# VHH binders against q9y6x5: the designs that were tried, part 276

Target 1, 379 residues: q9y6x5
Amino acid sequence: LPPKLLLVSFDGFRADYLKNYEFPHLQNFIKEGVLVEHVKNVFITKTFPNHYSIVTGLYEESHGIVANSMYDAVTKKHFSDSNDKDPFWWNEAVPIWVTNQLQENRSSAAAMWPGTDVPIHDTISSYFMNYNSSVSFEERLNNITMWLNNSNPPVTFATLYWEEPDASGHKYGPEDKENMSRVLKKIDDLIGDLVQRLKMLGLWENLNVIITSDHGMTQCSQDRLINLDSCIDHSYYTLIDLSPVAAILPKINRTEVYNKLKNCSPHMNVYLKEDIPNRFYYQHNDRIQPIILVADEGWTIVLNESSQKLGDHGYDNSLPSMHPFLAAHGPAFHKGYKHSTINIVDIYPMMCHILGLKPHPNNGTFGHTKCLLVDQWCI
Short names: E, the ipSAE of ESMFold2; O, the ipSAE of OpenDDE; V2, 0.75 times the mean of E and O plus 0.25 times the DockQ between their complexes.

## First folded at step 13 (VHH)

Design U57 (framework vhh_7uia_1)
Fold by ESMFold2-Fast, scan of step 13:
Structure U57 (fold): chain B 379 residues (1-379), chain A 123 residues (1-123)
Amino acid sequence: as target 1 above (379 residues)
Amino acid sequence: QLQLVETGGGLVKPGGSLRLSCVVSGFTFSKYAMAWVRQAPGKELEWVSSISGSGGYTYYEDSVKGRFTISTDNAKNTLYLQMSSLKPEDTAVYYCARTEYKYSGEWTPFDLWGQGTQVTVSS
């Protein structure tokens, strides 16, 4: 029988939540599996970009989902996470479910992972759910487990997305211990439900399960605002994305816009596209705007207003607060192994190895994940 | 003229239902995400729900999931919030709002607001 893999994302699950809160179900999962304590995500540290990097192994400049809101200068198209159904935005890469269906002629299943309800290179996930935040975790889990157990041809790759703790992280901020404790306990209970459902269906011992996230969360404040309207009149530019990475499309000379912005706030870095730090791997794509503003951790860019967000993400990917974790269990994985750090782009070639797929060219390094795998050796 | 006009608020008993409507004018409705935001007496603004311009994606605050349904009728330039199983905690002024950019799970700045409609849930 071919290997099977279920990839689960809890949006916005900051790595150090594991050390600051109790997770009895997740800790039991880890005891009999592997834990990567930090996953260094890609810049910009946002939901759509990082979810697509997990399943393609590519930096955002290479897979083309460079933000949750973007503009393509060549085609003049606009994208947001509220209108993401155009395949154009997703076609610069081949996600693993497409490779799984085309290379091995197997089925894939998806409960709301970003991109799975869109035909990419004329291929849509064999089974999928359209995004709707009102659909419970239990309903998503019921569909995924039904598809894993009863599909023909068999589902060998399945994804499950859940929007917490991101939604509560934004609403309460990660420093609100009372509210975050409540939310994270609910997530741990959902992990317990997941494991129990897989055991009841006889899937647990033969299924590889990865639990991960796309990014972390940092505390924001109304005392840490950058008012962009104090820097530059909106008549000089079109705003493509706002915070914490502002994407600026100049309506006048680029150098004039840059000069108006460059010294406006001590808590914001202003980059011409060609000056964006190489370590971000955020430069070589038409959807990256001529000027990018990067706020310092915990600072929010606003337009002549206050912000009600008490938590946010999107910041520099070297910040530990932006890092998620990865836990995994199954026949491909060692039991009781802890690893310090991998890059989020390393997940894709590891998953291809587990499924027996030939990876498309990618930015990940298989060697970084070898210590996690039973059929590999690391020194 | 750019405007949002909310209607449909009123007094309802716990467990009851109400449907709020927001009629918009002066812009291409289907190109913007639309939201419902509420303010309970003596409390801060709370985001309730958002819908994409296509109507294909909906987002809800945790406390209203399964009870409230957001929808649009693009031909009528109207945003709806169907509220069921109402609780005293749902008592608030409900505002219709427009946003150019929407992210899942985060409250983004809104650039156009209605004047609000009062919903009161009490015996």
Scores: ipSAE 0.011, ipTM 0.474, lowest interface PAE 9.4, mean pLDDT 89

Design U58 (framework vhh_7uia_1)
Fold by ESMFold2-Fast, scan of step 13:
Structure U58 (fold): chain B 379 residues (1-379), chain A 123 residues (1-123)
Amino acid sequence: as target 1 above (379 residues)
Amino acid sequence: QLQLVETGGGLVKPGGSLRLSCVVSGFTFDSYAMAWVRQAPGKELEWVSSISGSGGYTYYEDSVKGRFTISTDNAKNTLYLQMSSLKPEDTAVYYCARTEYKYSGEWTPFDLWGQGTQVTVSS
């Protein structure tokens, strides 16, 4: 039987939550599996970009999902609705479920992972759910476990996405210990339900399960706002994305717009596209705008009004508050092993190895994850 | 026909309590996130609280935390807002509305609204 893998994402699960709250079910999962304490995600530290980086092993400039709101300067297309299903946006890369289905006779299943309800290179997950935030974790899990039992052709790769703790992180902020404690306890209970369901169905012993996230969360405040309208008149530019990374498309000379913005706030860096730091790997794509503004951690860019977000992400990927974790269990993984850090792009070649797939060219380094795997020699 | 009908508003003294109800027809609201939004006299719409259709996750505006409780009865297609320790500044027309959480970390604009129910907190 071919190896099977279930990839689970809890959106916005900051790595440091593991140290500040109790997770009895997740700790039991880790005790008999592996934990990577920090995953260094890609810039910008947003949901769509990082979920696509996990399944392609590519930086955002290479896979083309460079933000949750985008403008393509060559085609003049706009991506501003997160439900936009135009394959154009996703076709710059080949995600693992496409590779899985095109190599040998294999199927993929998806419960709402970003991109899985879109045909990419004319290939859509064999089984999928259209995105709907109102569908329960239990219903998503029931569908995934049912599909994992399909044998013609066998489902070997499955994904499951859950919106929490991101939604609550935005509403309450990560420093709201009372509300976040309740939310994170509920997530731990969902992890317990996941393990119990897989055991009950006889899937647990032969299934590889990865639990990870796309980014973390940091506290925002009404005292930490950058009013863009104080720097530049709105008529001089088109705003493609706002906060905490603003994507600016100039309507006048680029240098003039840059000069109006560059000294506007001590809590914001202003970059011409060619001056974006190389360490971000965020430059070589037509969807990256001519001027990018990067707010300091916990600062919100606004247009002459208050932000309702008490927590946010999208900040510099070197910030520990932006880092998720990775936990895994199954026949491919060691038991009781802890690893300090990997890059989020390293997950893709590791998953390809577990599934016996030939990876597409990618930015990940298999050597970074080999110590997690029982069939590899750790030097 | 798609419709939301609010009931339970009225006049109450400061420190009092009211329970608002919203009955959904023409769709199953358990497939959608639901919200309470209020509008005070001469002010813009203010989001108060939201509930996910399935995860049992609840969200509150800071000024109502600990005082208001949002809940659903999915079998009855009914959304509730239990309001306690009411203040004069809670005086508003309260609307129930349909929404959805998106991958972008944003809630969609409310696409279906009730007629509203008046809550007046006055001595």
Scores: ipSAE 0.058, ipTM 0.559, lowest interface PAE 5.6, mean pLDDT 89

Design U59 (framework vhh_7uia_1)
Fold by ESMFold2-Fast, scan of step 13:
Structure U59 (fold): chain B 379 residues (1-379), chain A 123 residues (1-123)
Amino acid sequence: as target 1 above (379 residues)
Amino acid sequence: QLQLVETGGGLVKPGGSLRLSCVVSGFTFRSYAMAWVRQAPGKELEWVSSISGSGGYTYYEDSVKGRFTISTDNAKNTLYLQMSSLKPEDTAVYYCARTEYKYSGEWTPFDLWGQGTQVTVSS
């Protein structure tokens, strides 16, 4: 029988929430599994880019999902939050569910992981749900467990996505202990429900489960705003993405737009595309705009308005506040092992190893995750 | 026909209580996040509270925390806002509205609005 893997994401689960709040169900999961305390994500630290990096092992400039809002300069196409199912945006990489379906006689299942409702390289997840934020965690879990148990050919790779604690992190900010405590307790209860459901269905003993996230969250404030309208008139550029990384498409000379922006705020770095720091791996893609603005942690770029967000992400990926964690349990994983840090791109080659798949070329390093695995020698 | 109808507004003294109701028709309101938004005389629209359709999560503006409670009754297809310890500053037209969270980190624009109910807090 081929190995099975369920990959679960709780959007916006900042790593240090584990130290500041109680998670009895998650701690029981970790006690019999592994914990990676920090996962260094890719830049920009946004939902679509990092979810696609987890399942491809690639930097954003390589997999092509470079932001949640994008413009492709070559084809003149716009990607927005419209749940656009155009494969064009996703076809620069091969996600693990596609590899899983093509290399062996295997199926994949998906409950709303970004990209799973799109045919990529003419292959869509064997079972999937169209994205709808109003569908409950329980309904997503019911579908995933049904598909894992009753499929022929067998579902060997399954994904489950949940919007919290990201939605509440944006609304309340991560430093609102009263509201965040309530939200995180609810998430811990959902983890308890997940484990109990898998046990009751007889899936738990033979299933590898990874619980992770795409990014963290940082506190924002009405006192930390960058008004872009004070720097430059709207007539000089088209805005592709706003905050905290603004993507600027000039309507006039690029150098003139750059000069209007470069000294506008001490809390924002302004880069010509070719000057974006190499450590971001955020340059070699037509969907990265000619000028990128990067706000300092906790600062929000606005257009002559106040911001309603008390928390945000998208900031520099070296910031610990932007880091999620990874916990895992199952026959492939050690029990009671704690690891400090991996890169988010390392998850893909580890998952390929667990599933017995040949990975596509990727930016991850299998050696970084070998200590988590029972079939590997960790010296 | 898609419709949101608010009721329960009125005149109340400072420190008093009111319960606003929003009856939904033409769709299952719990398929969407629902919000209460208010507009005081001569001021902009101000978001007050939201409830998610999927997880039972509730959200509040800072000035109303501990005083207002948002809830739903699935059997009646009705959204409520229980208001207590009312202040003159709470005087506004209160609207219920439909929205949805996107995994881009954005809430959808309010795409369906009620006609509003007037709340006046005056001695």
Scores: ipSAE 0.013, ipTM 0.510, lowest interface PAE 7.5, mean pLDDT 89

Design U6 (framework vhh_7uia_1)
Fold by ESMFold2-Fast, scan of step 13:
Structure U6 (fold): chain B 379 residues (1-379), chain A 123 residues (1-123)
Amino acid sequence: as target 1 above (379 residues)
Amino acid sequence: QLQLVETGGGLVKPGGSLRLSCVVSGFTFSSYAMAWVRQAPGKELEWVSSITGSGGYTYYEDSVKGRFTISTDNAKNTLYLQMSSLKPEDTAVYYCARTEYKYSGEWTPFDLWGQGTQVTVSS
């Protein structure tokens, strides 16, 4: 019987929420499993890039999903959430569900994980749901568990994506204790439903389950805005992405655009592509624009108007507010073990090990996750 | 034919309550998020509230939190807005609209609108 893994993402689940709110169902899950308190995600700390890093083990410059809005200078193609199904954008890497289907006689299943409704290297997840935010967690869970229990070749890798607490984090901000408490309690109840469903179907004892997220959330304010229109006229550039990391494509000389932006705000760093800090691993891709602007934590870049977002992410990946957590349970994992920190790119080689797959070259380090696994020496 | 029909508007005193209804035809809520959007006299369109088609999550503009409740009856293909503790500044034409939440954390532009229903809050 091949090993099975269910990977669950609650979008925008900031690691320190675990310290500030009660999660009885998640704590019961962790009690007989493992917890990684902080996962250091990749830059930029956005949904599409980090979800693809989890399943490829690659930095954004290597897997090619470098933002939620992109422009490819070589092909002249534009990526947005309205055209995210073009395989071109996803083909710079091989995600784990493709590897799972191609290396072994196994199936993959997906409830709306980014990229799973796209044929990547001519391979689409064996079972998938087209993205629709209106589909309930219950329906996503019902489909995933049905596919895990009733497929031939067997589903050995399954993914489940949920939009909260990201949507509420943006709407209310992470410092709105009353509203965030209600949202996080609902998420904990969904985790309880997940565990109960797996137990009811006889899956719980033999299934490896990872619960994680792509990024955190930080508080924004109408008092912390950077008006880009006060820095530079829009006729000088094309805006590819805005906030908190702006991607600037110059319409005139690059140096002239850079000089107009360079000292515009004390709350924003301006980088020529070749000057982007090496620690970001955000430089070597045609989809990274000639100039990027990086706002300080909690600052929003705007075009001559207010922002409706009270919370946001995308900021420097060294910020604890941008970090998610990872919890896991199953036959591959120790019971009652807590680990401080891993890199988000380390999840991919760990998952490949659990599934018995040979990982594609990646930026993760298997050694960082050894202490989580029963079949490994913790050294 | 895709159609949204709003009803339930009217004149109400400050502190009063109204329930708006939006009957949907030609599609089902299970595939879309629904929103209430209002326009006060001489003002721009203002988003009020959204709900996912499955009724899983609700979102509210700050000025209406705790006073308004959005809900659906999926069997009747009807969207509701329960309005309580109404204020003169709630006076507007209220529109039912269809939208989607995206992975990017953004809502799509509204692609299908009702004709609107007038809510007037005055003594």
Scores: ipSAE 0.197, ipTM 0.621, lowest interface PAE 4.2, mean pLDDT 91

Design U60 (framework vhh_7uia_1; at its last look DockQ between E and O 0.90; V2 from the best seeds 0.00; counts 0 for: pae E 5.2 > 2)
Fold by OpenDDE, look of step 14:
Parts: sequence; C-alpha cells; structure tokens
Structure U60 (fold): chain B 379 residues (1-379), chain A 123 residues (1-123)
Amino acid sequence: as target 1 above (379 residues)
Amino acid sequence: QLQLVETGGGLVKPGGSLRLSCVVSGFTFNSYAMAWVRQAPGKELEWVSSISGSGGYTYYEDSVKGRFTISTDNAKNTLYLQMSSLKPEDTAVYYCARTEYKYSGEWTPFDLWGQGTQVTVSS
C-alpha cells in the first residue's frame, strides 16, 4: 500500500502548553509515537507564512507569503484574510499537496489548511473545503477520513486545520490558566476524537499522522503598547501590517521615515529592509516593505493606543513562546521517542521522504528528523 | 431575507437577571459565529460576547465574565445571552450580530445586525 500522511495543525498551540496543562489523549498519541518538544518556526511567526513553510520547506522570503497582510507595489495587489485566493501570492512555491497530486495514482485532500482552496500552479487539491471557521472539527475530520478511505485515485496526503487554541489565546492570553485549561482540554478531546475515528475506520495502523502547530502565543498587556502616532504622522507612510511586526511603506523619503521611527520605543527595533538580521531569512522578497518594525516580546504596536488582544504572536522566532510542537504516529515513526528541537522547515523534507516524493529545493534539513523515522539512522 | 431579531430586553433592578434572544432567519445559523454587542448612552459600541459556530467556543468581555452566558439553540435558530448580577453600567442597547474568525486571528466586521433591544438596569 502506498504510504499515507495526515498533517494536522492546531493553530497557536504553544509548545510549553504540554508542560503546563494535561493532555491525556495527546500524551497517549505521543507515547505511541514521537514528540518534538520545540519547533523553531519562521519569522514572521504568523499563520499564513508558517503554514506555508510547513508544506514547502521554505523560509518566508522564498515562498513569498511573508505576512498575513501583504502589499505588492508593482501590481498594487493586497493580500489579507479577505483577499487570499489569488494564485499570484502562492505561486512562488510549490506546496507538498500539489507535488503529491501530480504523481500517478495519488490525490490530496484538505480541510481548511491555508492555501488549499487556491489553485497553485494551476493545481488545486482534489478534495478540499473552503475556509469557514464555523464548520465543526467533526465535520472536517469526517470529510478528511472519508476521502482517505474512499477516494480514487487514493488520497495519500491530507491536511486538517483547526483555529484553536489561537482564537482563545488571543482573547484570554496564554497565562489565563482558568480559561486556557478549558480550551486546551477541548483540544485534547478533539485529538481523542481524531484517534478514535481513525481506529474505527481501520486507518490507525497504516496512516502516518503529524499533529503540529504554526506558532505559539505570548502574553500581552495594555501597559505594553507602542503608539506609532507618537512618533510619526500617519500621512507620511502606509501601514501594510501592524503588530507585532509592522510593515511600513513610506510616502515620503524613506530615510526621513526611518529617522522618525528608529527611536520611537526602546521596546521596538526598526530595520531598513537591507538591514534586517540575516537570521530571520526575511529580506530577499519584493513583498517585504522598505521598513519593518519589530516589537519586543509582549509589546503591541498600535495606532491611537487601541488594542484588545491579551495574547499575540508574530514575534522573534527565537522566542520559546513563539514555538509550537510536533507529535507524530504511524508506520514511519518510532514509538516512545522524544526529540528536543527541529526547524519548522525540516518538516517538509521529512514528509516528502515518508510519501516517497522528490522534494523541491527547500531550506529544510532532512538530517534533523532522522531520529524520528524507523528507516533512518539516528546518530 | 437576512434578519436578526433581538428580544428580551427591559427594566431590571441591580442584581437582577435578563435573558436576551436573537432569532436568525435567512441563513444557516451554524454557518456563522454570533456575537452580542452593546452601546450605552454616549459611549461607543462595545463587544460583549461571542460564540463560535464550529463547536460552541465562547468568548466574553472581562466586565461580563462570570455574569453573562452566551448560548445557542440550533433547532430554534436562536442566540441567547443570559445576564445575571446585572449592574447599572450594563445599561445599553444590546445587538446581536454575525461574524467569523479569520486565519490572521482577527474577527471579521459584523456584517449583519439586529435592531437591538434595550436593557436598563436601575434601582
């Protein structure tokens, strides 16, 4: 039988939630599989960029999804939640479901993974659900498992996306033990449902399953605000993205805009595009604006000092609070093995290996995941 | 025709309780997240509570946590807001509205509103 892989993302699941909360179902999943305790994601640590990095193995500057909100100065196009369906934004890379689907006797399925409802390189997933946050996890799971079982050609790669605990993290903040306990328990129950569904359908023993996330969540506060209006007049620039990484398009001389912002706050670093630190791999793309502002952990960039989020993400990808986890189970994976850290771009070559796909050029290192796989040497 | 109709408002004493209802028509109730928003005299609109259409996740403004409960009855296409321990500062017109959660972590602007129902908390 051809190998099959289900990739599941729980948006905004911070890695240390596993240490601070109880997850009976997830722990059982891990016990029978593998765990990577921390996954270093890509900068910016946002939803669209990181989900695309998982499935392409590329840094944001390479796959072209550089933020949740983007602007292309040449075409004057905008990218956002309300405008994410133009292949223009996605075509700078080839996601794994496209690669998989172009193989003989293979098809792909997706339940609301970012980009899966868009034809990329003129290819759209054979089976997919349009994004709708109101569709239940159960319905998403039912569709995915139906497609995995009954499709011809067979679905060999599938994705499943869920918006929690991100939404709750934003609302309550990650340090709200009472509310987050409730939310995370529900997440664990969903994992239980997933496992039970797979067992009931006879998929559990043969299906490789990866459960991961795109980013973590840090605690924010009304006492930690950076008001740009105090530093620069709004007429001098266009705001493409706001917090915690602001993308600035100057309307006047770039140097003047930079000089007005560079000392705006001791809790914010201001970079000209060419001076963005190399470690971010966030420079070599035209969609990155001339100036970016990067707030310190837990600080929020605002206009008019208005913000209602108690948790946020998008900060420096070296921060532990921004890191998700990865757990996996199936024939390709060891049992009862824990690994400390991988890079999020490492997931792509691993998935390609599992599926027997030739990977496109990518930034991942297959060697980082060898210890997770039964058919590889672990040094 | 898309429509939201709020009912249940009225005059109540401090410490009292009210249950607001919002009947949905013209669309599938479970296909959207729903919210309660209020506007007090001379104040801006204020978000009060939301409930997801996906699994009953609930969200509350800090000032109403522990006092208000948002819920739905899918069979009746009705959104509820159970209010208890009401305070004078809860006095407002209460609106039900339709919204959605986005990948970016933002909620969409409310694209459908009811006419509102007046809640007055006074001794």
Scores: ipSAE 0.742, ipTM 0.888, lowest interface PAE 0.6, mean pLDDT 95
Fold by ESMFold2-Fast, scan of step 13:
Structure U60 (fold): chain B 379 residues (1-379), chain A 123 residues (1-123)
Amino acid sequence: as target 1 above (379 residues)
Amino acid sequence: QLQLVETGGGLVKPGGSLRLSCVVSGFTFNSYAMAWVRQAPGKELEWVSSISGSGGYTYYEDSVKGRFTISTDNAKNTLYLQMSSLKPEDTAVYYCARTEYKYSGEWTPFDLWGQGTQVTVSS
């Protein structure tokens, strides 16, 4: 019987939430499994980039999903979450479900993980759901468990995506303890439902389950706005992405646009592409625009307007507020083990090991995750 | 026809209660997030409350938290706003509106609006 893995993402689940709120169901999951307290994600700390890094083990400059909004100057193509189905954007990497399907003739299943409804290198997830935020967690879980039990070739890799607590984090901000407490309790109840459903169906003892997230969340304010229109006229550039990392495509000389922006705000760093800090691993891809603006934590870049966001992400990946966690349970994992930190790119080679797949070249380090695994020598 | 129809507005005394209803037609409202948005005389639109179609997640503006409750009746395609401990500053035209959440973390602009219902809180 081949090993099986279910990868679950709760979008925007900041690691710090685990210390400030009660999670009885998640704590029971961890007690019989493993916890990584902090996962250092990739820059830019946004949903599409980090979800693709989890399943490819690559930095954004290497896998090509470098933002939630992208532009390619050669083809004149635009990417957004309303226009994300062109394989062109996804073909710079091979995600784990493609590798899973092409090695050993296995099947993959997906409930709305970004990219799973796109043919990548002519391979689409064997079973998938198109993204619709109104489809319940229960329906997503019902489809995944049906596919895990009733597929030929067998489903060995399955993914499940849920958009909370990100939606609430944006709406309320992470410092709204009353509203965040209510939302996080609902998420813990969904984790309880997940475990109960897997036990009821006889899947729990033989299935490896990873619960993780793509990024955290930080508090924003109407008092922390950077008005780009006050510094440069719209006729000078095309805006590819706005906040908190703005992607600027100059319509005139790049140096002239840079000079107009560089002193715009004390709460924003302005980089020519070549000057982007090496630690971001955010430079070597044509989809990264000639000028990048990076707002300081909690600041929002706007175009002569107010912002309704009380929370946001996308900021510097060194910020603990941007970090998610990882919890896991199953036959591949130790019981009751806690680890301090891994890189988000380390998840991919670990998952390949669990599934018996040969990983594609990647930026992860298997040694960082081996202490989580029962079949590895940790000392 | 895609339509949102608000009812239940009226004159109420401070400290009173009022229940607003929004009947949805032409789409299944649980396929979208729904919101209540208000506009006081001479002021801009102010978001009040939202509810997700999927998980029943509710969201409130700080000034109404603990006083207002948003809910849905999926069988009747009806959105409700139960308002209690009403204050004169709650006086506004109340609109129900349709929105959705995207992977990017952006809520879409409100793309379908009702005609509005007037709520007046005074003696």
Scores: ipSAE 0.258, ipTM 0.625, lowest interface PAE 3.2, mean pLDDT 91
Fold by ESMFold2, look of step 14:
Structure U60 (fold): chain B 379 residues (1-379), chain A 123 residues (1-123)
Amino acid sequence: as target 1 above (379 residues)
Amino acid sequence: QLQLVETGGGLVKPGGSLRLSCVVSGFTFNSYAMAWVRQAPGKELEWVSSISGSGGYTYYEDSVKGRFTISTDNAKNTLYLQMSSLKPEDTAVYYCARTEYKYSGEWTPFDLWGQGTQVTVSS
């Protein structure tokens, strides 16, 4: 009886890819549902933080996943993509799958969304896959649809995560039309497969489906490097995260480290924690380090000038290149409606509404998404 | 036992072609991402190309794009590197290696390596 929701993320899907590349299957999905052209994500515009913001409705400072690499000075714990399973990191918020499956007669299922294989507040997703990037989209989809159709108590909230176009965006850069066209065509085919599978299993008409992403991608180049070792000896600080937002833990007086860095490059802003712009909502958490360095769009902070990505993300969240899109289809959503923009934190209260869940305190505004929903007045 | 064995190296003139093979044993081939890495005389290891464990996504270092093609044959448990338009700077020992892509956008350190096969491009 309760409505069902499938939340899908294609990592690193920049919003303007929709206008610059061909997506016949995704465009059909949008045509029969809704589109939000730009989703303003949270700073920093990295994978772990933004995926957790979607499912908690919280800014990074509030949910505690503040970067892909973190250090907690109180507990001396380290977080990385190979060391992300300690519930300590995730327990500063309650993600939607936890709230959902604690309701009477409900389960949650997950195919590799960040955090879903972790027992957050002693609660792990009812059905889940341990993260392994070599598992095909088809296998992830088959598990999700099997769980949606066959579980008792029924799965009412499910997630599905896919690593592209992020991986290819890093390797080629978003301006490489030839390679990105090939990659994005494969992704559109996967979306076609998703829709076809849901139709064949009888799920399509009564399942709400959101297709979104965590961030975009910007073009990098060898001409846009900031060599940190040219400005400061690495012995003066511990490097918690490098680029494009470096997290600096001073080993000497903080002001001395700041002074060595502040004029390092005109293409990098250097902030003491208390001076981080309020619009970032990125200050009030112990996991945010005393000094951060924020590179300008397309600039890469390096230690020894040896490493260069062709595309990257993590930059200022006001940049259109950092913004993903959101598309949705299902009984809760209008057909053929396009909306200009929402904040990524707005997705959580919208999902709670669709599922009939009481949202935890969060930073989202339900009113920003109500025009997407058939049961709401659009004012 | 886990094993990667490279073959197909040799001496070739500039502009020539070679096909390297890497035969895999001891694990399910398409459950991992695979890569080719090379080491020129006196130089550090250099990543050349990778192929995902799913979806068949391929990635190339800039200097080999358009000249090298990575591929797999799951029935033969074999990874290939087709090299064409070879140049003297392609002279190296070529290794196949196993890896995985992670959430952070980083590939894991290679956890299994072959013994390498020598490619020499000279007149």
Scores: ipSAE 0.097, ipTM 0.550, lowest interface PAE 5.2, mean pLDDT 91
ESMFold2 (binder alone), look of step 14: mean pLDDT 81; pTM 0.837

